# Miniprotein binders against q56419, part 128

Target 1, 326 residues: q56419
Amino acid sequence: MEGRTLEEVQEEVFKRHGVLVPKKELEDLAKALEEAGLLLTEKVEARLKEEEEKLKRERPMRLAGLSYPEGEREARAFLEAFRASYPGEGEEARVLLMPHLEPSRVPEVYGAALAALEKTPPPERIYLVGVAHRPLKEKAAALPVPFQTPFGPALPDLPALQALDALLPFELFNTPLAFREEHSLELPLFFLKGRFPEARVLPLLVARRSPELGEALKVVLRDFPGLLVLAVDLSHVGPRFGDTPLTRTLAEEARRRDLGFLERLAEGEPEAALAFLGANPTRIDGVEVVASLLPLLRERKGKVLAHRLDLEAPTLSAVGAGTLVL

## First folded at step 13 (miniprotein)

Design wb31
Fold by OpenDDE base, second read of step 16:
Structure wb31 (fold): chain B 326 residues (1-326), chain A 120 residues (1-120)
Amino acid sequence: as target 1 above (326 residues)
Amino acid sequence: SAEELAKELEELLKKIEELLRKIIELAEKGKFDEAIERVDKFIRLLEELIEKLKELVKNPLTKLLAEMIEELARAILELVFEVKQLLKQGRTEDAIEEIEEILKAIKLILEMVKKIAELA
């Protein structure tokens, strides 16, 4: 709450509208909501504390049995099916941009990522940079614990994470609870761990553009070489995101922005990619990640392997997804 | 109109209440998988409620009330993840107790939404 009391609001409504809101009934309801909220909040806080203590040891799967199979054998079959959904060949990636959208929505885009990973020598470590869909205490965060997958735990690269933390002007190991349910890491990690079982992982989240992160990572990558993965979605258009229902015109604009963004990244011009979006009216998800990683994306030429604008029919909304190798 | 939106929210909240009662019933019968499916439906409906509440904001009073409801709804979302885990673990009594608390909170939200409609 912005600290405004019911009394202040009542006074404002009275001043603006000449209506005195019945104070007592609202106060009784507000008090009941506050009491209920406090009781629920205490329970939530106790639970969040327990969950935070668990996250000091490991990050469990949250989407196993929902977005991907829990069993290893079924998970391998899942990977193979997704790879088969992309008819093309991949290219070697030093940087991989891939989606974090529900895999079943954009199978060929994940298939393109797998195709790129087939052409990529097994890295010692993977820098997995996702989007924070929950608030972080800092601009970026890391969780230095094993992430569970059907293929076994993805182990953190503690030396590389510590080297990164030492170069940042803020504490990297912040907001562990933001990782608990963050699908922008979990979904890509399934594919990455399945392809590179021995790779260590640096699970990173970006909430706001952090130029410091890109500069720090550029230094860390010299001593700790690895694959950089940007786990980002593209345009978000339609009623779920504040637009009118998807039209041909809106879909064409979303595709234009997605492809224009990806193509400029493929040319090694990440600043031009950001500038092309302007105010980002189609709400490309990956903007803050790309803006944070500019030093790592400059002058790297690559190729767009796949793109899809996927319709969510129940909401007449659509989300863009793409796969880019650099 | 704010009144039409409030009516839609009331209808949504009634569906949510019915769903919570059904989850309890299924849990009591040991139908955990069916209960969990209903929990997932509950989450989606509650997310829809949160989004629709943003549209209810027409003046400073409705803004304050909507913010209060949203805070409570977010707390409910956190508890529902626990309910789902408890059901998966077969901890039926604990799950039902939490659902009953959520049900009380949903009833309060419903009363607040009705009051907002009266004030619109």
Scores: ipSAE 0.238, ipTM 0.727, lowest interface PAE 1.6, mean pLDDT 89
Fold by ESMFold2-Fast, scan of step 13:
Structure wb31 (fold): chain B 326 residues (1-326), chain A 120 residues (1-120)
Amino acid sequence: as target 1 above (326 residues)
Amino acid sequence: SAEELAKELEELLKKIEELLRKIIELAEKGKFDEAIERVDKFIRLLEELIEKLKELVKNPLTKLLAEMIEELARAILELVFEVKQLLKQGRTEDAIEEIEEILKAIKLILEMVKKIAELA
């Protein structure tokens, strides 16, 4: 509605079309539509409340049978195939940047992440930081429940989550429904749980820059040491993302942008990495995550293990993915 | 014309109604994969309906009603994603209950589109 009443609509119709519309009929139609809208809105609200109550107990798998196998045996074979896709050796990670793009599109990039995990001592907990693809009530959120995987449930680190919540100026557990269908957490978690079945998890989503999150995490990590994982994709280019159709030049620019960003992170210079993307960082979805976690990324040197710009030929679009160890 | 577009919407809504009844039939028979295929078709037709409603917004006689129908159609889209999940889980009775609610709303939209055709 544009704030117009039925009487104003009828007056406009009369002036424009010279026809007197029966007020009673329009009122009856509007009333029927309002009643239907109310019933459906109440139904939608009831369903969302039911989903929120379910999410208070556990986060179910949504991508099992689609992006990875549901059965444990099949899932294990699937994971090992990704490791085999990367011919190199890993490096020990204290911080791991990995993608959340559909794994089958960039198997060698996920393979590089798996290689890094093989060289990493099993952490007691994983701080898994993904990107919110739905609005959050606050700048960041977490969900303190088991996340189901083919390798068993990834259990929340409740003491560490509570410590984090206590240090933040906002409620950490503010948007449970944002976790209902969140591939930036589910896809990396599949690989992480497969390699570290005993690790507890802090599942975190970032929607907007939260320097207070980075400062709080720096404090929490001292008392609750663990592996920090940034689950982020890199360049998004082409019409699928509201951009110009991909050309060789645009693809080269995206690859240069991705690698320049990752290289500066690898030098322990996250502010330089953000500056390299320019004043308005383009379609790299991890920018807000990196900007929030600056205190955890400064002066940590590492290595870029893999990068690929994956072409989606039918849409003349591409998404960049990389694996970085710090 | 607005009158011609309203008739197209009426025919589209009748096809949507028939499709919902077929989804109920398939769900009752435990043919969940086939029911889900028909739900995906329903989603495409409902999105087509929403796009066609934007043309009615260009007519001041029907703008308010078309916008209200569009809001209702978008609410139905939210419910239909729930139906798809229920079908994937084999939850026949719950899926049919939701489809019956959607069917009631589609019948109401059909009656409103008929009235729009009369006003155009």
Scores: ipSAE 0.053, ipTM 0.538, lowest interface PAE 5.0, mean pLDDT 83

Design wb32
Fold by OpenDDE base, second read of step 16:
Structure wb32 (fold): chain B 326 residues (1-326), chain A 120 residues (1-120)
Amino acid sequence: as target 1 above (326 residues)
Amino acid sequence: SAEELAKELEELLKKIEELLRKIIELAEKGKFDEAIERVDKFIRLLEELIEKLKELVKNPLTKLLAEMIEELARAILELVFEVKDLLKEGRTEDAIEEIEEILKAIKLILEMVKKIAELA
């Protein structure tokens, strides 16, 4: 709780509204919640400590059987179905921007990513850069352990990760618990591992723009060449994200921003892409990732393969997803 | 209105309570797969609760109370993942014990939500 006591708030409410909040009943409930919270917190801390120790060895699947099949045979059929959902042909990728949204929501966008991967020679390693949906200790982090997939473990490239860490002004191997449930890595990794079973992976998360990360990666990529993957979503609009219910106008604005962002990236103008968003009123998810990777995105020309603004009907909200090859 | 939202939250919390009791019942009967399915449903409902709690913020008091509830709800969410793992491992008694604690916490949240509605 930011330093306001129940008593201070009661006083403020009294001063502003003339309502004396029944102190004793609220205090008793607040105390009971606090006591319950403390008890649960102790258990949570014990659990988190155990989970952190496990994450020193491997990152297990969390979305297997939910977002994608757990079994390898079923997982391969899943990949094929997603590829089939995109009727186009891909292009060779040196940089791939793809979504991390629930795959079933935007199958053709993942299909476009698979189409690009079909035209891409198998990389020795994949730099997989996701979005941290949980706080990180630093601006960015990595987890240097195997990530489980239906296709077997995605093994870390330890030499490349160590080279990256050595070039950063902060400890790269921070906040392991942020990786535990991070879908921005797990979901794209399913598709990447399925296509490139022998590729090593550098699982990276960005919480805040880190120009240092892009500069460091630019150096590391010289000695450790690989595929760069930006696992990012685009606009987030509607009530879930603080807007009114989705309207035609709001959807058109979200699409305009998504496509305008992707098109400028496809032209090799990542700074122009960021500038185009301004205050980012439609909350494009990938902004901090792109801002961190500017040195790797400059002057690279490419193509937008797919885009979708997907409606979540129960919340009248929508999320943008896209696939871009550079 | 804050009252309407509180009513919706109360209904959601009641569904959550019923679901937790059903999870216990299923676990006690050795129906672990069905119990785990209900745990997944519980997670989704709890996430919905957390999102709806943000809408309760109408004044400094409701903000403070909503923040307290959200903090507890996040702790519950963390424990529910453990419950799921315990059920998968066949540690039924441990899982039930944790669910019972979660039930107590959910009841407290319900009482707080009711109180917020009375204050609105």
Scores: ipSAE 0.254, ipTM 0.742, lowest interface PAE 1.6, mean pLDDT 89
Fold by ESMFold2-Fast, scan of step 13:
Structure wb32 (fold): chain B 326 residues (1-326), chain A 120 residues (1-120)
Amino acid sequence: as target 1 above (326 residues)
Amino acid sequence: SAEELAKELEELLKKIEELLRKIIELAEKGKFDEAIERVDKFIRLLEELIEKLKELVKNPLTKLLAEMIEELARAILELVFEVKDLLKEGRTEDAIEEIEEILKAIKLILEMVKKIAELA
């Protein structure tokens, strides 16, 4: 009702449809709705301002006690149980693609990621690229503060983050609140910090494809070498995601889509991976991340270590998850 | 049709109201884990409500009212995360106070949806 009165709305309805809406009843209801909206908006704004101030100092754990244990000892045992869920040996990773789906749903996929990290020399820093689940002011964002984990705080690589910011055509530190409740960073970070406790982190979110991010990261990685991690889920199918109920055929299509995408990335052909999804209906979470990071993925051959389509029988829905080393 | 969609929204809002009353009951009994589980269900139903409202925005007669309801529903969604935190902390009285305020807003949305159904 920005700049419009209820009388103007009533006049429009009358002019277009010749129906006169009862004035007092609609006025009383609209006034009550406006008062409720103002009260709730004031509470939301106050809460968001307080949360934004807290995020200037640190990013607290949100999923401790829910998706992973809060205590360090229990968290360590949890991590080792996930590693044990994958029967294979890993491969050394320079680039790691891993999921951000609830870990308990795909333990063998996270186990494969842990196996790869065991074969990887400890990096000085990790470029952790997740998917924004809330809108960002720009195409991408970072939060340059310590991220709390059960293994201690994951410290930001401030020089590398500032170098990245300087090379981008937009302000990198543009949406702190988007990091408040971001599982695409928190869940992979739990596993990464558990395996590389000394590594600093660049926590990055992609909302829309940003080729300039990929170009800038290629430059920064030359001066600040580290492990690149793409924290992305694969196919999202079924009613939970606004899609038709899962069938055997749709599940097999989703598995084929996921594997076709991952195999093309493993051949060092990220443009071919994106084209494959464009030729087939896509619900893959990581498309904008891969499209942003093309310069870092080209000509890098690797291996798909694990893939699972996690089935949710009650909702007839599924989410794909995979581990890829490049 | 817009009339059919409005009736569907009315039924969804009644389910939401019943769920909120159940959350209050569980919180009063100190069953916080069960209350939190019901809060997660409430979030899903509220997201479903927001998606259905997008269809009403396409009709000029209902667009303004649907936009007002959508804005209020989004504000409720933000407050629900605070309710979840209060329940985790066992802050029963504070959680119930916030849920009662949300319930009042849901009842207002229900009355507005009934008017939309009458206008369609």
Scores: ipSAE 0.068, ipTM 0.561, lowest interface PAE 4.4, mean pLDDT 83

Design wb33
Fold by ESMFold2-Fast, scan of step 13:
Structure wb33 (fold): chain B 326 residues (1-326), chain A 120 residues (1-120)
Amino acid sequence: as target 1 above (326 residues)
Amino acid sequence: SAEELAKELEELLKKIEELLRKIIELAEKGKFDEAIERVDKFIRLLEELIEKLKELVKNPLTKLLAEMIEELARAILELVFEVKDLLKLGRTEDAIEEIEEILKAIKLILEMVKKIAELA
């Protein structure tokens, strides 16, 4: 209530200066600030309500014209250029780990993912698991709407999403607004939709470790088989991420940490991969995703196709990116 | 200390005001990449402002007044992300309208911070 807020300000002025010091200018400013705050809060609330309402029908492209081309023809040429950036052959994937970092910074890594997709039979559905960059009301969330891409909408697999929701101890569709601006889903989806235009998707975000999600997904995948994609970046080092400035030693440590993590996953030992990171305190994006999906990663042997530590000289920071097939 | 923090906030708010006016100028000229760079700088300064306000909220002398300003600053932060998106899409008129609304709020915060400095 606006009246109560103004009274609180008046009481504070009284406490500090006593009843003998009228502060009319302060009272006028407090009232103007309260009015401005109410107008701005109403505008923010209206904006969020409008965005949430739109997200009930579809998830629009946010990065088209920025991270990838808006037009279908240009988007296909862009995709093929990324494939050409990787000189190797892919391997068939049942589980694919790929980055969600800006593609132009690590084209060979995305090219390796595309090579793996070329060797993979077209799935009926893709379980796309990204990392929440905004708070979720629960440990994980999904958005059951079409995701727009330059290749047409990626349609949700509603029966599989509903089966997953029914098996979880929390509501799966709990934070629609978290999907409004989520590059960990949008960027991998661009490449996945370009390669598998008929596949339906389960767009999933993980904020915190959810072993319940992994157990439920193991059940759902038996009834609704598909490609599991972990869209995760690796080491985050430097001031941009709240860490010390990058040095040659820290960059070498980040590369060794990334590769040690990926190699243990490739051996079908995800617990060993997590323990390896626990013994090495520098952060890696996607730890919560891997920890949530343990039942799906155990005893799956595979291959690391590519890895790169992307250096950002102006900020003395770096982000690791890799492609792993299991 | 509270007076020193209020002075620092006043200096931050003046820099923020100048930065917002520069963003409008750059957007009007179609220099969206440069405008976006200035928005990123604005976000950093606004986050710094919010952190300094947390210290004033802990101070008994400025607690209730600082809480009002912190609430408004957090609302501005939400609008700033929308401004960045509008600039990325080249929606100049929409972005400028939003920035002008933010400027009005920043001006009021500056005036209140000056009053807090007088009381501290």
Scores: ipSAE 0.044, ipTM 0.542, lowest interface PAE 4.9, mean pLDDT 82
Fold by OpenDDE base, second read of step 16:
Structure wb33 (fold): chain B 326 residues (1-326), chain A 120 residues (1-120)
Amino acid sequence: as target 1 above (326 residues)
Amino acid sequence: SAEELAKELEELLKKIEELLRKIIELAEKGKFDEAIERVDKFIRLLEELIEKLKELVKNPLTKLLAEMIEELARAILELVFEVKDLLKLGRTEDAIEEIEEILKAIKLILEMVKKIAELA
């Protein structure tokens, strides 16, 4: 609670609306909530401490059996089905932009990513850059532990991670708990590990634009070459995101922004892609990631392989997803 | 309207309460897989609750109350993951104890939502 007491709020409501909020009943409820909250908070803190200690060793699967199969055989069949959902051929990727949305919502977009990976020589390492949906202590973070997958653990590239940390003006190994539930890494990693079982991984999260990250990665990539993966979604429109229900006009605007963003990236003009979005009124998710990786995206020409604006019917909202190869 | 939203939240909270009781019942019967499935449903409903709470923000009072409820709801969400782990491990008594605490917290949220509706 940022500093406002129930009393201050009561006074403000009285001043603005002439309504005297029944202080005692609200105070009793607020106190009961606070007491319950404190008790739960102690338990939560104990749990979070345990989870943080576990994250020093490995990052377990959280979405196995939900978003993808837990068993390896079933997981391979899942990959094959997703690949089959994209009828096209891929291109070799040095940079891959792919979604982190629930796979079942945009199967052909993940299929396009798999198609690109089929044309890509197995990398020694994958720089997997996701979006932090939880606050980070710093602008970006890494978790230098094995990530569990149905295909076995994705092992970290510790030398490359350490080289990256040494070039950053902040501690890279921060906020381990932000990785615990972060689907922007877990979902793409399923597909990446399934295709490249021997590749080491650098799991990175971006919370805020960090030009330093892009510059540091550019240096690290010279000594530690690998595939760069941007795991980002595109537009987020509709009531879940503060808009009116999805209309044809709103959907057309979301698609226009998504495609305009991806096309400019495909032309090797990431600054133009960001400028095209302006205030980002359709809330393209990948903006902070792209803004952080500008040095790696400049002058790289590529191709948009897939795009979808997927409707979530229960909320009349939609999320954009795309696959881009550079 | 704030009243309509409060009614929707009350209905959602009632479904959540019923679901928690069902989880306890299933756990007591040793139906852990079914219980875990209901826990996953609970998580989704709680996430929906958190998102809908943002819509309650109409004035400084409703904002404060919504923030308090959201904070408690997030704490519940964290504990539910523990419940799921406990159920997977067959630690039934511990899981039930946590669910009972969550149930108490949900009841408090319900009372607060009702109060918000009265004040709107």
Scores: ipSAE 0.194, ipTM 0.691, lowest interface PAE 2.0, mean pLDDT 88

Design wb34
Fold by OpenDDE base, second read of step 16:
Structure wb34 (fold): chain B 326 residues (1-326), chain A 120 residues (1-120)
Amino acid sequence: as target 1 above (326 residues)
Amino acid sequence: SAEELAKELEELLKKIEELLRKIIELAEKGKFDEAIERVDKFIRLLEELIEKLKELVKNPLTKLLAEMIEELARAILELVFEVKDLLKYGRTEDAIEEIEEILKAIKLILEMVKKIAELA
């Protein structure tokens, strides 16, 4: 709250509107709300501290039984069904852009990612770069612990993570709580771990564009080769995101932006992809990730395998998702 | 109108209160899966409440009060994730205790919303 007291605001309202707000009852209620808020905050802080201590050991599944099956057998059947939803063949990926949207919304887009992974030799490690939907202390972060999956834990590549940290001008191992419920890592990791059970993982989040991250990763990838995965969504349009309800015109603009972005990335022109978006009026989610990874995306030619703009009917909003291989 | 919005918020808060009581009842009966489902519903309703509270901002006083309510609602939201975990792992007593505190906080929010409506 801006440091205005209830009294100051009451005085202002009285001066401006001539309304004398019943001071005592509001003060009593405000005090009760504040006391309740403090008590709940203390409990939340205690819980967050416990959760942070747990995150020093492992990152548990949060979306098991919701977004994907918890059991390994069912999880394998889930992977096969998603792969079957994409009728095409994949291509070998050195860089994979895939969504982190709820899988059931865009099954064929995840299916395209699986198709690409079928053509990809098993990597020793996967650099999994997601979007931070919660604030980070730094521009980017990593969590150097096992991530639980139905296929067993995805183990961190500690040597590669340490090499990356040493090249960054900030502490990479920051904001562990941002990973607790971050679906931009959990959802793609399900598919990646299911396909490459022996691969080590570098779980990375980007909150803001970090050119330093791309330069550091370019160096680290020389000594620690692996698959780079960008787990990003595309356009976010409609009332949930501050627009009018989805119209044909708005959907066409979102698709144009999504495809224009992906096509320029497929041509090996990531700067042109960013420039094409301009002010990003359709709110492409992956912009900060791509902006951070420019050195790794330049001159790499590839192919767009899938794209979908998925309608969320209850909110008349839509989210774009795509799969790109480089 | 601010008065119409306040009535909508009051109705939403009443639904939230009823839902919290139902969660307690289900937890006490050992129906944890059903309780967790209701917790998920509670989260959605609370998110809706937070968004609707933004519309109450008509003057500096309503802004301040809405900000106070939003802050408490966000604290409740974080605590509810803990409640869900507690229910999932069979820590029923702890979960019920937290829900009872959330219920008290929701009642305070309801009283504040009613007061805002009287001032509008």
Scores: ipSAE 0.156, ipTM 0.665, lowest interface PAE 2.2, mean pLDDT 88
Fold by ESMFold2-Fast, scan of step 13:
Structure wb34 (fold): chain B 326 residues (1-326), chain A 120 residues (1-120)
Amino acid sequence: as target 1 above (326 residues)
Amino acid sequence: SAEELAKELEELLKKIEELLRKIIELAEKGKFDEAIERVDKFIRLLEELIEKLKELVKNPLTKLLAEMIEELARAILELVFEVKDLLKYGRTEDAIEEIEEILKAIKLILEMVKKIAELA
């Protein structure tokens, strides 16, 4: 309403449409819209500002009591149950790819990740790379605060985060609010903190391909060695994701795409993994993460420990999940 | 015309209100996946509403009022991301409370669009 009076609006309506609208009715309408707009916008802004201020101190648990137990003892039993659901042995990881899908839907896949962590010496820090489910101001972001878990707070590795920030052409700590409700970090972190309670964390989100992030991380990892964790889900198929209803054939195609992708990563050929998906169109939410981290994945051979395509029968949809050690 | 656009907006807002009430019903029944599908439909309809309002901004009759309504619609869009996450994690009571706030804002927009049509 800046720079215009209701009298000017009234005159324009008259000139254009030949109707003279009573000034009081226009004033009442404009006042109601201004008051409603101010109240709603102020409420949203106040809420976001309050949440952003809270995130400057710590990142609270959002999924405790829902996806995992709130109490430490119960959380420990929960972890052991997931490990027990995977009958295989793990393998030492320098790089671990694990899901961020609801754990109860793919217990053997999380169990395989736990098996790998059992074989891995405790790292001083974990580079936890998830997928942004909310817009970021830049291609990637981090939040340099303690993340609460049932096993105590996962403390940020501030020196390593600052080193990373210094090497990037953008501000790393650019979108705190994106971390408020981010399950791609919270769910893997629950398992990682349970296994490595003393490890510090670099909580990273990727929204779009950032080759600069991969190059910077390669440098930082040399000076601040640690475990690299890619927390990504695989194929997303069916009506829930804008596709046709799931059939046996489409499910088999999704499993083939997931395994073809993972197997190429296990051969140390991440460009071939991405090219495979380009030749066989699919919706894998980890593509942007893998594309960003190419320098860290090349020539690193490993093993696929587990893979599941989890079916959501009511929507005839499915999400793929896997565990890969490099 | 402003009257033609106002009619289209009224129709769209009524569809949005019906969809929000259906989301509440599904959430109360514990049908969270179906509720989330309806949230995605709500987002598409709200984006359509914002796009139609941008057309009104170019019309001298409705320019001032359309800008205010567009601001309200964008604020609602921010709240809907919160609703989707609450539904995803089974937080039924919190999701319903937020949807009821969105419903109040949608009803206000509907009444304003009706008044614009009456004054045109």
Scores: ipSAE 0.014, ipTM 0.429, lowest interface PAE 6.9, mean pLDDT 81

